# Ledger of designs, part 192: VHH binders against p49116

Target 1, 238 residues: p49116
Amino acid sequence: EGPLLSDTHVTFKLTMPSPMPEYLNVHYICESASRLLFLSMHWARSIPAFQALGQDCNTSLVRACWNELFTLGLAQCAQVMSLSTILAAIVNHLQNSIQEDKLSGDRIKQVMEHIWKLQEFCNSMAKLDIDGYEYAYLKAIVLFSPDHPGLTSTSQIEKFQEKAQMELQDYVQKTYSEDTYRLARILVRLPALRLMSSNITEELFFTGLIGNVSIDSIIPYILKMETAEYNGQITGAS
Short names: E, the ipSAE of ESMFold2; O, the ipSAE of OpenDDE; V2, 0.75 times the mean of E and O plus 0.25 times the DockQ between their complexes.

## First folded at step 10 (VHH)

Design kd4 (framework vhh_7qbe_3; at its last fold request DockQ between E and O 0.93; V2 from the best seeds 0.80)
Fold by ESMFold2, look of step 10:
Structure kd4 (fold): chain B 238 residues (1-238), chain A 119 residues (1-119)
Amino acid sequence: as target 1 above (238 residues)
Amino acid sequence: QLQLVESGGGLVQAGGSLRLSCTASGNDYAMGWFRQGPGKEREFVASISRSGSYTYYADSVKGRFTISRDNAKNTLYLQMNSLKSEDTAVYYCAADQYGRYQSPNYDYWGKGTRVTVSS
């Protein structure tokens, strides 16, 4: 039983639909978000500890944490995605939806608060300059959370989470030895992820799918996807 | 492939100042400056995080050199003040693809710019 993650799990390269259109549209935003979702899910699938839990447990874990993992992905890829521009375009789309009587005023306020929280989270992570190794360990901590309802094998999941926490601690302590409080500053950002609504994430980023598809319902199919099919979906030719 | 091009090297008197630039083909990297004096091993000078919020300096340059970056221009800077003859070296721009501003290994390197400090 070697380390939970290897260097192959640190690489997390998102490629965007090219070129970015003059006016961002629902299709561009949904394609961009879908690429990030697929990248995140297959990152999780590539981890030996995740594979060892078996398909039923794996599906349950990802269903429970996909939004947190997606949100970490947004923060990690915020620059390459031009996330602030995408969020601005989403706000404009929401305002147009009001004139079409598609959303209530209460829903708009709720969605706008969520956008502000997402921006705050991403800005805090950027200010900390979270590196690729730190992101990999944070994603593992989020993935192997034993606290979600309905999980089986929670003792093994907890052991994997503790291993991810240990590896993050060792990494930060070695790499940033003069920054005594870096680990603590990083870890205090994680609870904010539990405040992100998967329902609103779907509305913000995935309204361009045929209908409002529940991400929860497609996760088993994403996890079973062959590597060749997966690479076609993210269109990130290496 | 990330390309790094240094500029701004030259001859300067001891006690003087010089500003190095490194133009990069991207800015989503932690970056740093290294130098190699005649007959010496390459040594770390300074590094800066992806956003510019964190910096780290070798003890030999702390207080005299300032690293900074302009991400809108994809440019890294090294402001060198109170120069000494031992600062004479070829200065290299480097980048870490994983965003570690205290990186054990850098992935991309420029070809260097020469700085000569007259005593």
Scores: ipSAE 0.674, ipTM 0.866, lowest interface PAE 1.0, mean pLDDT 87
Fold by OpenDDE, fold request of step 11:
Structure kd4 (fold): chain B 238 residues (1-238), chain A 119 residues (1-119)
Amino acid sequence: as target 1 above (238 residues)
Amino acid sequence: QLQLVESGGGLVQAGGSLRLSCTASGNDYAMGWFRQGPGKEREFVASISRSGSYTYYADSVKGRFTISRDNAKNTLYLQMNSLKSEDTAVYYCAADQYGRYQSPNYDYWGKGTRVTVSS
């Protein structure tokens, strides 16, 4: 059958909106997040195994895992995005709502905890020094997760996930032969992704850009976009 | 294109110490040191991950050399202690674009800095 991923799937270069403003406004944050989301979706589409699942299954799969995939993308692109700065800006924007008493104490706590979890996850990944290949495989493992409710072709999805896991294992053994426990160290980070609320992520990163349109609702459109459109969205080319 | 510039090379007596530095135009790379002695092939010396959490050394330099980095300064270092005549070489800084601190193929290379250890 051949490998699930090739070298072409390792490249994951996010182009940030330019120029970077002195003050990170909501639009800049949303645009940055959107580019990452589009890049992630485009990446998924580039995988032959993903294509083999069909449009309906692909849509369902991405709807189920987009938050985790996005979060891995945040971790991978944390430096180029200046993620800590973005998160700080988000907090600052939230402070206005807090000061205006627009949010309940419980909601504030929930949102702040989510931001904390995002930052913590990304920091943990940075400390692990996850490389581009490892990220590619981790994203594949997350993408091809058969345990989401409502999925079809779960056996095939599971097969692809297993293949991703095997390739990751082979890669780690080959590349990091002196670090016997690296694979385990990497894989144990995946459960943290399930702690992330897709709703809160959407509210933090995408509110103000797409209005009342949900990420779930736009996913099928993203997945059907032409390559030229993808390139335009991920590079900011109009 | 990442630019790498080595410095700190020079003449040192056996048993002495020397600290090399490599200034990079970016810091989002796994990096390493290589060396090429007279009449020898280029060989691996040490590598370090992006965050610095992981380091690896050639057996010939273990216990004597220390690789480190300051990401705020975009600088890679190689502290060389207990230098031997066999350590005489041109030392090169290298970087891997995928962040592999045990890279099979580094993408970027410096011009090198010469280290000469006299007996």
Scores: ipSAE 0.878, ipTM 0.943, lowest interface PAE 0.5, mean pLDDT 93
ESMFold2 (binder alone), look of step 10: mean pLDDT 86; pTM 0.883
OpenDDE, look of step 10: ipSAE 0.871; ipTM 0.940
ESMFold2, fold request of step 11: ipSAE 0.628, 0.501, 0.643; ipTM 0.845, 0.798, 0.857
ESMFold2 (binder alone), fold request of step 11: mean pLDDT 86, 86, 86; pTM 0.878, 0.877, 0.879
OpenDDE, fold request of step 11: ipSAE 0.874, 0.876; ipTM 0.942, 0.943

Design kd5 (framework vhh_7qbe_3; at its last look DockQ between E and O 0.87; V2 from the best seeds 0.75)
Fold by OpenDDE, look of step 10:
Structure kd5 (fold): chain B 238 residues (1-238), chain A 119 residues (1-119)
Amino acid sequence: as target 1 above (238 residues)
Amino acid sequence: QLQLVESGGGLVQAGGSLRLSCTASGNDYAMGWFRQGPGKEREFVASISRSASYTYYADSVKGRFTISRDNAKNTLYLQMNSLKSEDTAVYYCAADQWGRYQSPNYDYWGKGTRVTVSS
């Protein structure tokens, strides 16, 4: 069997909405997040092993790991997205809700902690200087995670994850031969993704984009989206 | 396409110091310095990661050369101390689009700046 990933899977280019407003409104944030989500899912679709799992298994797999993929995408695209600015804007919008007494103290704390964890994760990844290949393999590892409840074909998923891990190991050993512990340093960041709430991520980035529709409910639609339609969504031309 | 422009080359006496600069049209790249001496092949000198968290040096320049960068200015630097005659070369700035500070193949190259160390 050939490799799990090829060079075509390393490219991960996010196109931001244009123009960037002086004041980052909820619409801009949601649109930016949506484009990243679409890009992440389109990336997954481009992997032959992912396609081989079948539509039902694919949908279940993405539903289980979309938050982790999205978060890795945020880290990878942090500069292009001006993520720090986006997060600051989100906090500002949250402050408005606080002033209106729409949120409990406990909920405010949870949301703020989530934002902190997200920022910390992205900063840690930036500090590690994760490269495009490493991101591709890390995304593959989280995508092909067999330990989510309700998955079918778990043996096959596990095989794909192992393949991703082995390819990452080979890549890191070959590319960063002088940094013996780089692989371990990278992999120990993955658990942080599991500490992040998908619900809070959805509330922060996707509130109001598609009404009251959940990310979970739109995942099948995105996965079935045609290339032309996808391109239209990421460019805002459709 | 990324543009790279080296500067700072010149004539210096053995034991002296020189600081090279490379201006880039972007800063989202791992960067490196290479050099090509007279009658020699181009060789690796030093590299630095995007955030400058990691640096890598050829054995021949370790302890004498320091690579750094200012991302706000889109500028790469090479501080060269204790220069030797064997350091005489054209020095090239390079960038890796994938962010690999130990890149097997850099994508973008400058035109180079000449450094001459006299004995």
Scores: ipSAE 0.871, ipTM 0.941, lowest interface PAE 0.5, mean pLDDT 93
Fold by ESMFold2, look of step 10:
Structure kd5 (fold): chain B 238 residues (1-238), chain A 119 residues (1-119)
Amino acid sequence: as target 1 above (238 residues)
Amino acid sequence: QLQLVESGGGLVQAGGSLRLSCTASGNDYAMGWFRQGPGKEREFVASISRSASYTYYADSVKGRFTISRDNAKNTLYLQMNSLKSEDTAVYYCAADQWGRYQSPNYDYWGKGTRVTVSS
């Protein structure tokens, strides 16, 4: 009955693998992305409204939105993770794959378009100087989306999304009272998230060392992890 | 823990100019300048967003002071022109960990640099 989010849900601190290798490689990129994914799922699990939906609904909801949460995380953490450097390294590896005829021309075009969309999304969020409170509410709006196919409890999910929207509105109006259009400028960025392909995100950030396991398939296990193990994945502790 | 070190303070005659610098150990913060005159409460001077796309000024310094930043050098600046005796204060660099360019409070503070404006 209280607020959807509290100040404890604003914290979102990504720690990068150390040391950074002299040459960025698939292993470093995948570890960095995995830490962000686990941080994003830990954040979602910490929300009482999310906990109230039950384990099966939680799994369905996160399967539907994990790529949007991950993309918001990339934008929020772009500087600390040096995302532009990571994307440049990915493009270089992709160009080498073209020279070795390892990918189809249609696939290469799709991947390059996705990279461009991701760069533009992250740049637009940086230009707006989206703050940590705003990111927390945007992630909640994305998480509690009732319009994904196959969800149950959609009326309750919709109520939580409306509450996230209301709390974001109240926050922006109080904090940025002289910036009348800030809420509108922020909200018009959200549709771009639905254009991001989870399949391509997996290829860019999660292919490599651990074979062909999809993020969709591991979500139930991540959501059931004990807190101590989960924190180890976020911080890189064994 | 973000570290902030101010420099550039000193004695200047009224009508003169002075540029303050603040070296930070990182740049992923909204940042600002505050000042505290003798026997006065600390007051807001100016702030700037993480990308430098947005700035905000106290009415008392608007048009005379310019805040800027160089994120490649992790440095915040305050260019102070047309200085008045009322501008005499210790100037503090501050940062908001949540990136709010109109922050209601700031989380990290430098030790300050003194500016004295003589008539």
Scores: ipSAE 0.537, ipTM 0.806, lowest interface PAE 1.8, mean pLDDT 87
ESMFold2 (binder alone), look of step 10: mean pLDDT 86; pTM 0.879

Design kd6 (framework vhh_7qbe_3; at its last fold request DockQ between E and O 0.90; V2 from the best seeds 0.78)
Fold by OpenDDE, fold request of step 11:
Structure kd6 (fold): chain B 238 residues (1-238), chain A 119 residues (1-119)
Amino acid sequence: as target 1 above (238 residues)
Amino acid sequence: QLQLVESGGGLVQAGGSLRLSCTASGQDYAMGWFRQGPGKEREFVASISRSASYTYYADSVKGRFTISRDNAKNTLYLQMNSLKSEDTAVYYCAADQWGRYQSPNYDYWGKGTRVTVSS
């Protein structure tokens, strides 16, 4: 049995919409987020083990973990995305809604806390200097999580997760042999992903572009896209 | 491709200090310093992670050299104190595209800057 991930799965290059506007509007934010989402889904599809689970299981799995996968993508692509600037822009747009009394105090607090958690998580990952290989394995661990409700083939999913964990461990041991606690330091960040609300993430990053269509409803469509379509969507090239 | 340009090399007396800099054309790389002395193989000197949270040094330079970076300026530094004749070498800046601060193989290299320590 071969490895779960290969070197080809380490590459995770997000192409931002061009040109970047002086003012980050909702469309730019949504487009950027969509490209990241597509890239993440395409990445998942590129994993043979993921393909082996079958279309139905794949769809269910991605529906369950897309927010966590997306969040890891945000962290990994934070620099390229200018994530802090994007989040600031989101806050600014929210301020307009606040001024228009469109949101309750409780909702405002909830959304702001979510933004804070996203920023904090990404900052923590940056502080840890997570490398491309580590991100690939972390994404795999998150992707192949058997503990989501409603999943089928949980034993097989668990097997793949374990394989991802083992490969990560081997990689860290080999690459960072002088840092005994590197693996643990990385893994303890994973629980933070479960604190992230998929609903709020969807509202912050995808409102306006997707309209009334949920990410859950789009996931099957994305997963069925041809490679050429993926490339077109993530690069903006038609 | 990432371009790396070293500067700051020169002639210095033993016991003296010198500060090298490396300007990168891009951001978000783990970086390191290497050196190659006369008739010697290229050897590791120091490395630093993207956020500068982690640094590593060769035993031969520990306590004397300090690697640092200014990400706002896309610049890597090597502060060299208590220089010895054995430190005479061409110093090279290197970068890892995957962000590995303990890289097994750096992807990009500068042309080097010469440091000569006289007795």
Scores: ipSAE 0.879, ipTM 0.944, lowest interface PAE 0.5, mean pLDDT 93
Fold by ESMFold2, fold request of step 11:
Structure kd6 (fold): chain B 238 residues (1-238), chain A 119 residues (1-119)
Amino acid sequence: as target 1 above (238 residues)
Amino acid sequence: QLQLVESGGGLVQAGGSLRLSCTASGQDYAMGWFRQGPGKEREFVASISRSASYTYYADSVKGRFTISRDNAKNTLYLQMNSLKSEDTAVYYCAADQWGRYQSPNYDYWGKGTRVTVSS
């Protein structure tokens, strides 16, 4: 059948809340992260192959991979988000928590290690100069991962992932024909995404949500939203 | 909307050198230089990735031209050495919104700066 992704799936435009506050706070960070999450979910839902899997499979798949998609989104949008500044503000907030004896030393260490790994991943992706087409295919490879526990339709998911891999290979060969090892350099970065904890991502970026609602619990509702509702959540309007 | 402004064009003798600059109103773009000679179609000269880790050159300028960028200043450069009369052209700065340092189609273009190489 036709290509897995069309040109509409390459566009991935994040708009930050405006104006940026003089001192970053939990609300600004959570709004910024929420816009990226909704942009990522809207992107996934728009893919015909994803739609073909059906609602139950869609929910299961996104629950399994949302943190990896979000992390790829952070890397893709790191410059426009000023991600290094956001992570520095989070580190300062954590230092206040240790002085107030609010978190255990083991938890702080765990969270700091996660922040360091996230920053290292984003920097490595920037140094490779991953382009917008490559990011679109990498996100598709991550979305259609058949090896997450509890998934149904894994044979069809695997076929879609193989198609995304083939299309990425063809794209890299055509576009960067003189760079023999580019595909390999890109693909060896993906395993790092499995080191990212969804629970820590929620703590870092989504602590401003009412009632500390888990992303996992709201995914079915996000996937059913109308396009106008997505646009409101992505831009912070409505 | 990205704005690109070239400078540094002028008259130069064959064998001479010239440096072009292009300032951009933003970051996060792969960039390149193109040129259009008298009676010719516009052609690719050189390109550079967003991080400057990757560069690519047309065969006709390899070893003579060097592309570089300073992301702190949002500025792209083209150092042109050992100039030939065939290098006479209007030189254009270009940017690819998708970050492709070997792009088939650039999205944003400057107005150009004229380079004339005399014998």
Scores: ipSAE 0.616, ipTM 0.839, lowest interface PAE 1.4, mean pLDDT 88
ESMFold2, look of step 10: ipSAE 0.577; ipTM 0.823
ESMFold2 (binder alone), look of step 10: mean pLDDT 83; pTM 0.851
OpenDDE, look of step 10: ipSAE 0.866; ipTM 0.938
ESMFold2, fold request of step 11: ipSAE 0.571, 0.608; ipTM 0.829, 0.841
ESMFold2 (binder alone), fold request of step 11: mean pLDDT 84, 84, 84; pTM 0.863, 0.863, 0.865
OpenDDE, fold request of step 11: ipSAE 0.877, 0.876; ipTM 0.944, 0.943

Design kd7 (framework vhh_7qbe_3; at its last look DockQ between E and O 0.63; V2 from the best seeds 0.00; counts 0 for: pae E 10.2 > 2)
Fold by OpenDDE, look of step 10:
Structure kd7 (fold): chain B 238 residues (1-238), chain A 120 residues (1-120)
Amino acid sequence: as target 1 above (238 residues)
Amino acid sequence: QLQLVESGGGLVQAGGSLRLSCTASGQDYAMGWFRQGPGKEREFVASISRSGSYTYYADSVKGRFTISRDNAKNTLYLQMNSLKSEDTAVYYCAADQWGRYQSPEEYDYWGKGTRVTVSS
C-alpha cells in the first residue's frame, strides 16, 4: 500500500473573490469562507484513503471535523485571505449587532473569545512556520480522527490517521532534522482546534450566504459535487 | 497583489561575492530565490520561512549562498559568496505561503529579476 498523501495533496491554493471591496462586507466574508470550505472538502475527496471509506463514512467524518479542517485552512491561508482584516471586519459587524442590543452579554463574550482563539491559533501556526506538507498531514490527522461519535469503520480510520502521523514524522525528521522537537510542537497545537465551537464559526463566517441552512446539512451536497463544479466554486467561475 | 523588486545584480569575478536584495510590498510571505541561466530553465536557489527561522538551499549553492530577511524592512537578501561562472543567471525573487516549494509553479508572486554575471 502506498503513502496516504502524495505531493498532489500538498497544494492548497485558495482563490479569493475579486475584486476585494473597500469595505469587507458580509457577502465577501461569506464567499471567502465558502471557497475555503469547498477547497477543504475537495482536498479531502482527493485522498484515495478518504474515498475508500465510502460515501456515508466520508460524510460522517467531514461533519465531525469540518470546523477543525476549516480552522486549519484559515491558518494555512491566513495571508492570502488577509485573515486579520477579515476578523476585524467581523468584529465591526458584530459591533453593530451589539449596539442594536441583539446579543446578550454572555453571547458577546463567547463570540469574542472565539474570535480571539481563532486569531491566536492562526498566529501560533504562523510562528511555527508550518509548511504546506505539514499542513497537509495535520489536516489528514484531523480528518481521519476515529474518536468522533457515530462513526463507522473506526478501525480503518484509525489506521489512516496513524499513517498520516507516521508520514508527518518522517517528513519532519527529514526536513527539519536539526529541530528535534518540532513534531511535538506541531502536534500539541491540534487540541486547540477541539476547543473551538463549530456553531460560532458558522455564525461568524457563513451567516448571510447560506441563510438558515447549516454547514452540517450542506456537507453531503458538497461532497457529491463534481470536480469541475468544485473548481468552479473555489474560483468563482460558477 | 504583492510586488517584488530585485536589486544588487551586476558583474563580479569568479570567487567574488555579491549581495542581492528583494523588496516586497507586503509582509508575512515565505520568500525564495530562483535563477535562470542562459539557455537553461528557471531553477530553485533558496527559500526562507515567514519568520526566517528555516532556510532551504539547492545543493549547488549550499555553503556558498545565504538567504536571509528583514521583516521590518520587508526585504529579502541573498548573500552569494565564492561565486562561480555557472552562477551566472537572472535571479528572481518569489513569494509563496510556505517557502518549501522548489518548483516555480508553486510560487504566487515574482519579481522582474536582476542579472548576475560571473566572469572567469
Scores: ipSAE 0.019, ipTM 0.468, lowest interface PAE 5.1, mean pLDDT 89
Fold by ESMFold2, look of step 10:
Structure kd7 (fold): chain B 238 residues (1-238), chain A 120 residues (1-120)
Amino acid sequence: as target 1 above (238 residues)
Amino acid sequence: QLQLVESGGGLVQAGGSLRLSCTASGQDYAMGWFRQGPGKEREFVASISRSGSYTYYADSVKGRFTISRDNAKNTLYLQMNSLKSEDTAVYYCAADQWGRYQSPEEYDYWGKGTRVTVSS
């Protein structure tokens, strides 16, 4: 009956691979994205409400929403990651693939539309000056989404989502009391997350990490990792 | 790594004013001022969001201190008016991207501090 999130769930500090190369490459992009993914999964696993749902439900829930959590993480860490530079490098690679006739025109259009939507989402979040508490609650709202097919305990998941929404509302009212519409402006950004394709996210950020294996296939292993293994993956130390 | 350098500290009489500055080596951080008086724990003074649109103040300084920033110069300011003897402290500039604005544990980067002494 306590709060859904505590101050430990607000901390979300990404460290980048060192040194940052003059020319960005697939390995740097994949390592950076991998660190963000593991940081996001560690964050989700640390939430008592998430732990209370049980391992099968946890795995199903994260499989359904990992791309939304990852996208929120990209927005939150966009400056630390130099995300605009990473996306520019990917666009240049795609332009070379067109010249070399390696991808269909339809696929390239889909990928460019995804990059544009991702840029728009990150810019809109930066324009609102979204803080760490707000990001934590937004991540909780997308994590505890009861609408995904195949979920069990959907009533309990819905109750946790409502609690995250209430805690966000209370935080915004207390912290931004002179900005009557801040909550509404924040919440209208969430539908854009459903436009993000997990397949394209994997292609953009994870091709070197997972090869032919999708991220939803490795989620059970990630969720079962010991904390020390997580810290190694998040910092790249092992 | 982000570097933070404070300046503007000194000796002032009670009721006087002083302006602190903090120059940062980078952009896009939430920033704040903390202080530590003799024999006291470090305490929150004021903070400001990345864009500068949102400011927060400790109750003890509200109405007397004003936090501001100039993002073109990567500089944080604290205008301190109506100074009292209890404002005597070392003032620290702090920065973070995601932290709780009132807790020192949430800030990753700190300056070395600038001393403010308010005499009666």
Scores: ipSAE 0.006, ipTM 0.334, lowest interface PAE 10.2, mean pLDDT 84
ESMFold2 (binder alone), look of step 10: mean pLDDT 84; pTM 0.865

Design kd8 (framework vhh_7qbe_3; at its last look DockQ between E and O 0.67; V2 from the best seeds 0.00; counts 0 for: pae E 4.8 > 2)
Fold by ESMFold2, look of step 10:
Structure kd8 (fold): chain B 238 residues (1-238), chain A 119 residues (1-119)
Amino acid sequence: as target 1 above (238 residues)
Amino acid sequence: QLQLVESGGGLVQAGGSLRLSCTASGNDYAMAWFRQGPGKEREFVASISRSGSYTYYADSVKGRFTISRDNAKNTLYLQMNSLKSEDTAVYYCAADQWGRYQSPYMDVWGKGTRVTVSS
């Protein structure tokens, strides 16, 4: 049995919709987020260990962790996608909703708290200079989380997570040999991902989907797509 | 696509100082300086992480050269002090798109800028 991840799993290039509008709007934000979601699902599907778990287990696993993978993707691609500008545009839309009484005060507080947690997470990852290899292993650790409710094959999932942790440890020690505590500083950021709400992520980034279909419901279809169709979705070519 | 343009090379007397610059079209990359002397293979000089928090130097330049970056200006610097004839080389700016700052196999390279140190 070879390594959990290969160099092909380090590749994670987000292409933004073109042309960039003069003013950010819900359509641009939703297209950008959709591309990141498809890129993240394509990444997960390409891992041999993930493929080995079987279709039902794969679907259950991704349903449990898609928001964590998406959030890691936001942090990794924050500069390319101008995430700070996107979040500012979302806050402005929330301000309009307050003025027009479209949302309750409690919901607005929940959404604003989520935005602040997301910004804090992304800033902490940037401050640590997390590289593309580290992001790949962190995504694998998140993907192969055995403690989500309702999962089967948890022993095998746990073994894959342990392998991802070991490979991250080996990578960090080899690459950052002068920084003894780097691995620990990286790993303590992961619990923050469990604080991210899937339904708020959908509201922030995926408002405007036809019928407002939940991401959870479309995951089986995304995982079954052919590679050419995936590439079309992540580039907007199809 | 990332583009790298070096400047600041030239002729300088031994013991002197020179500052190299590399202007990039972005700043979300780990960056490095390499050099190639006459008849020699390209060798690593110094590297810096995306934020600038991590730096690494070849033993031959440690204590004499300082790598830094200004991410607001998308510019990488190499301050070279106490220059020696052996520092004569073409200096290349390089970047790693995955953020690994200790990599001899950088993804993007500049055209280089020549530094000549006279005795």
Scores: ipSAE 0.233, ipTM 0.658, lowest interface PAE 4.8, mean pLDDT 85
Fold by OpenDDE, look of step 10:
Structure kd8 (fold): chain B 238 residues (1-238), chain A 119 residues (1-119)
Amino acid sequence: as target 1 above (238 residues)
Amino acid sequence: QLQLVESGGGLVQAGGSLRLSCTASGNDYAMAWFRQGPGKEREFVASISRSGSYTYYADSVKGRFTISRDNAKNTLYLQMNSLKSEDTAVYYCAADQWGRYQSPYMDVWGKGTRVTVSS
């Protein structure tokens, strides 16, 4: 069998909404997040192994790991997104809600901790200087995770994950031959993704754009979109 | 498109020091220095990751050369100490768009700056 990923799967270019407003409003944040989400889904669809699993299994996989994929995308696109600025804006918007007594103290703490975890994760990835190939393989490892409940074809999913891991190992060994512990340092970051709440991520980044519709519910729709429609959404062309 | 411009080359005596600079039109790249001596093939000198957290050196320059970068200024540096005659070469700045700081394959190259070490 051929490799799981090719050079075409390394490219991951996010186009931000233009122009950037002076004040980052909820709409801008949601639009930016949506573009990243769509890009991530489109990326997954571009993988032949992903297509081979079938629509039902594909949908289930993405539903299970969309938050992790999204978070890896945030880390990878942190600079082009001005992620720190976006997160600061989100905190500011949250402050307004706090002043209006819309949230309990416990909920505020949870949300703030989540924002901190996101920032910390992205900073840690930046410090590791993860390259485009490594991101592609990490996303593949996350995508083809067999340990989510309710999945079918788990043996095949596991096989694809192992293939992703092996390809990453080979890549790191070849590219970073003088850094013998690089692979371990990279992989040890993956558990942090599982500590992040998908619900809180959804509330922070997607509230106001999709209304009361959950990311979970729109994933099948996104995965069925035509390539031209994907491109339109990524570029903001309607 | 990323552009790279080297500067700082010149004539220096053996045992002396020289600092090269490379200005880039962006900072989201792994950067590296290469050199090509007279009658020799282009060879790797040093590389640095996007954030600057990681550096890598050829054995021939370890302990003598230091690669660094200022991302706010979009500038790459090569501090060369204890220079030897064998360090005489045209030095090239290079960038990897994928962020690979140990890759021998760079996407973008500068025009180079000449360093001559006299005995």
Scores: ipSAE 0.797, ipTM 0.905, lowest interface PAE 0.6, mean pLDDT 92
ESMFold2 (binder alone), look of step 10: mean pLDDT 84; pTM 0.860

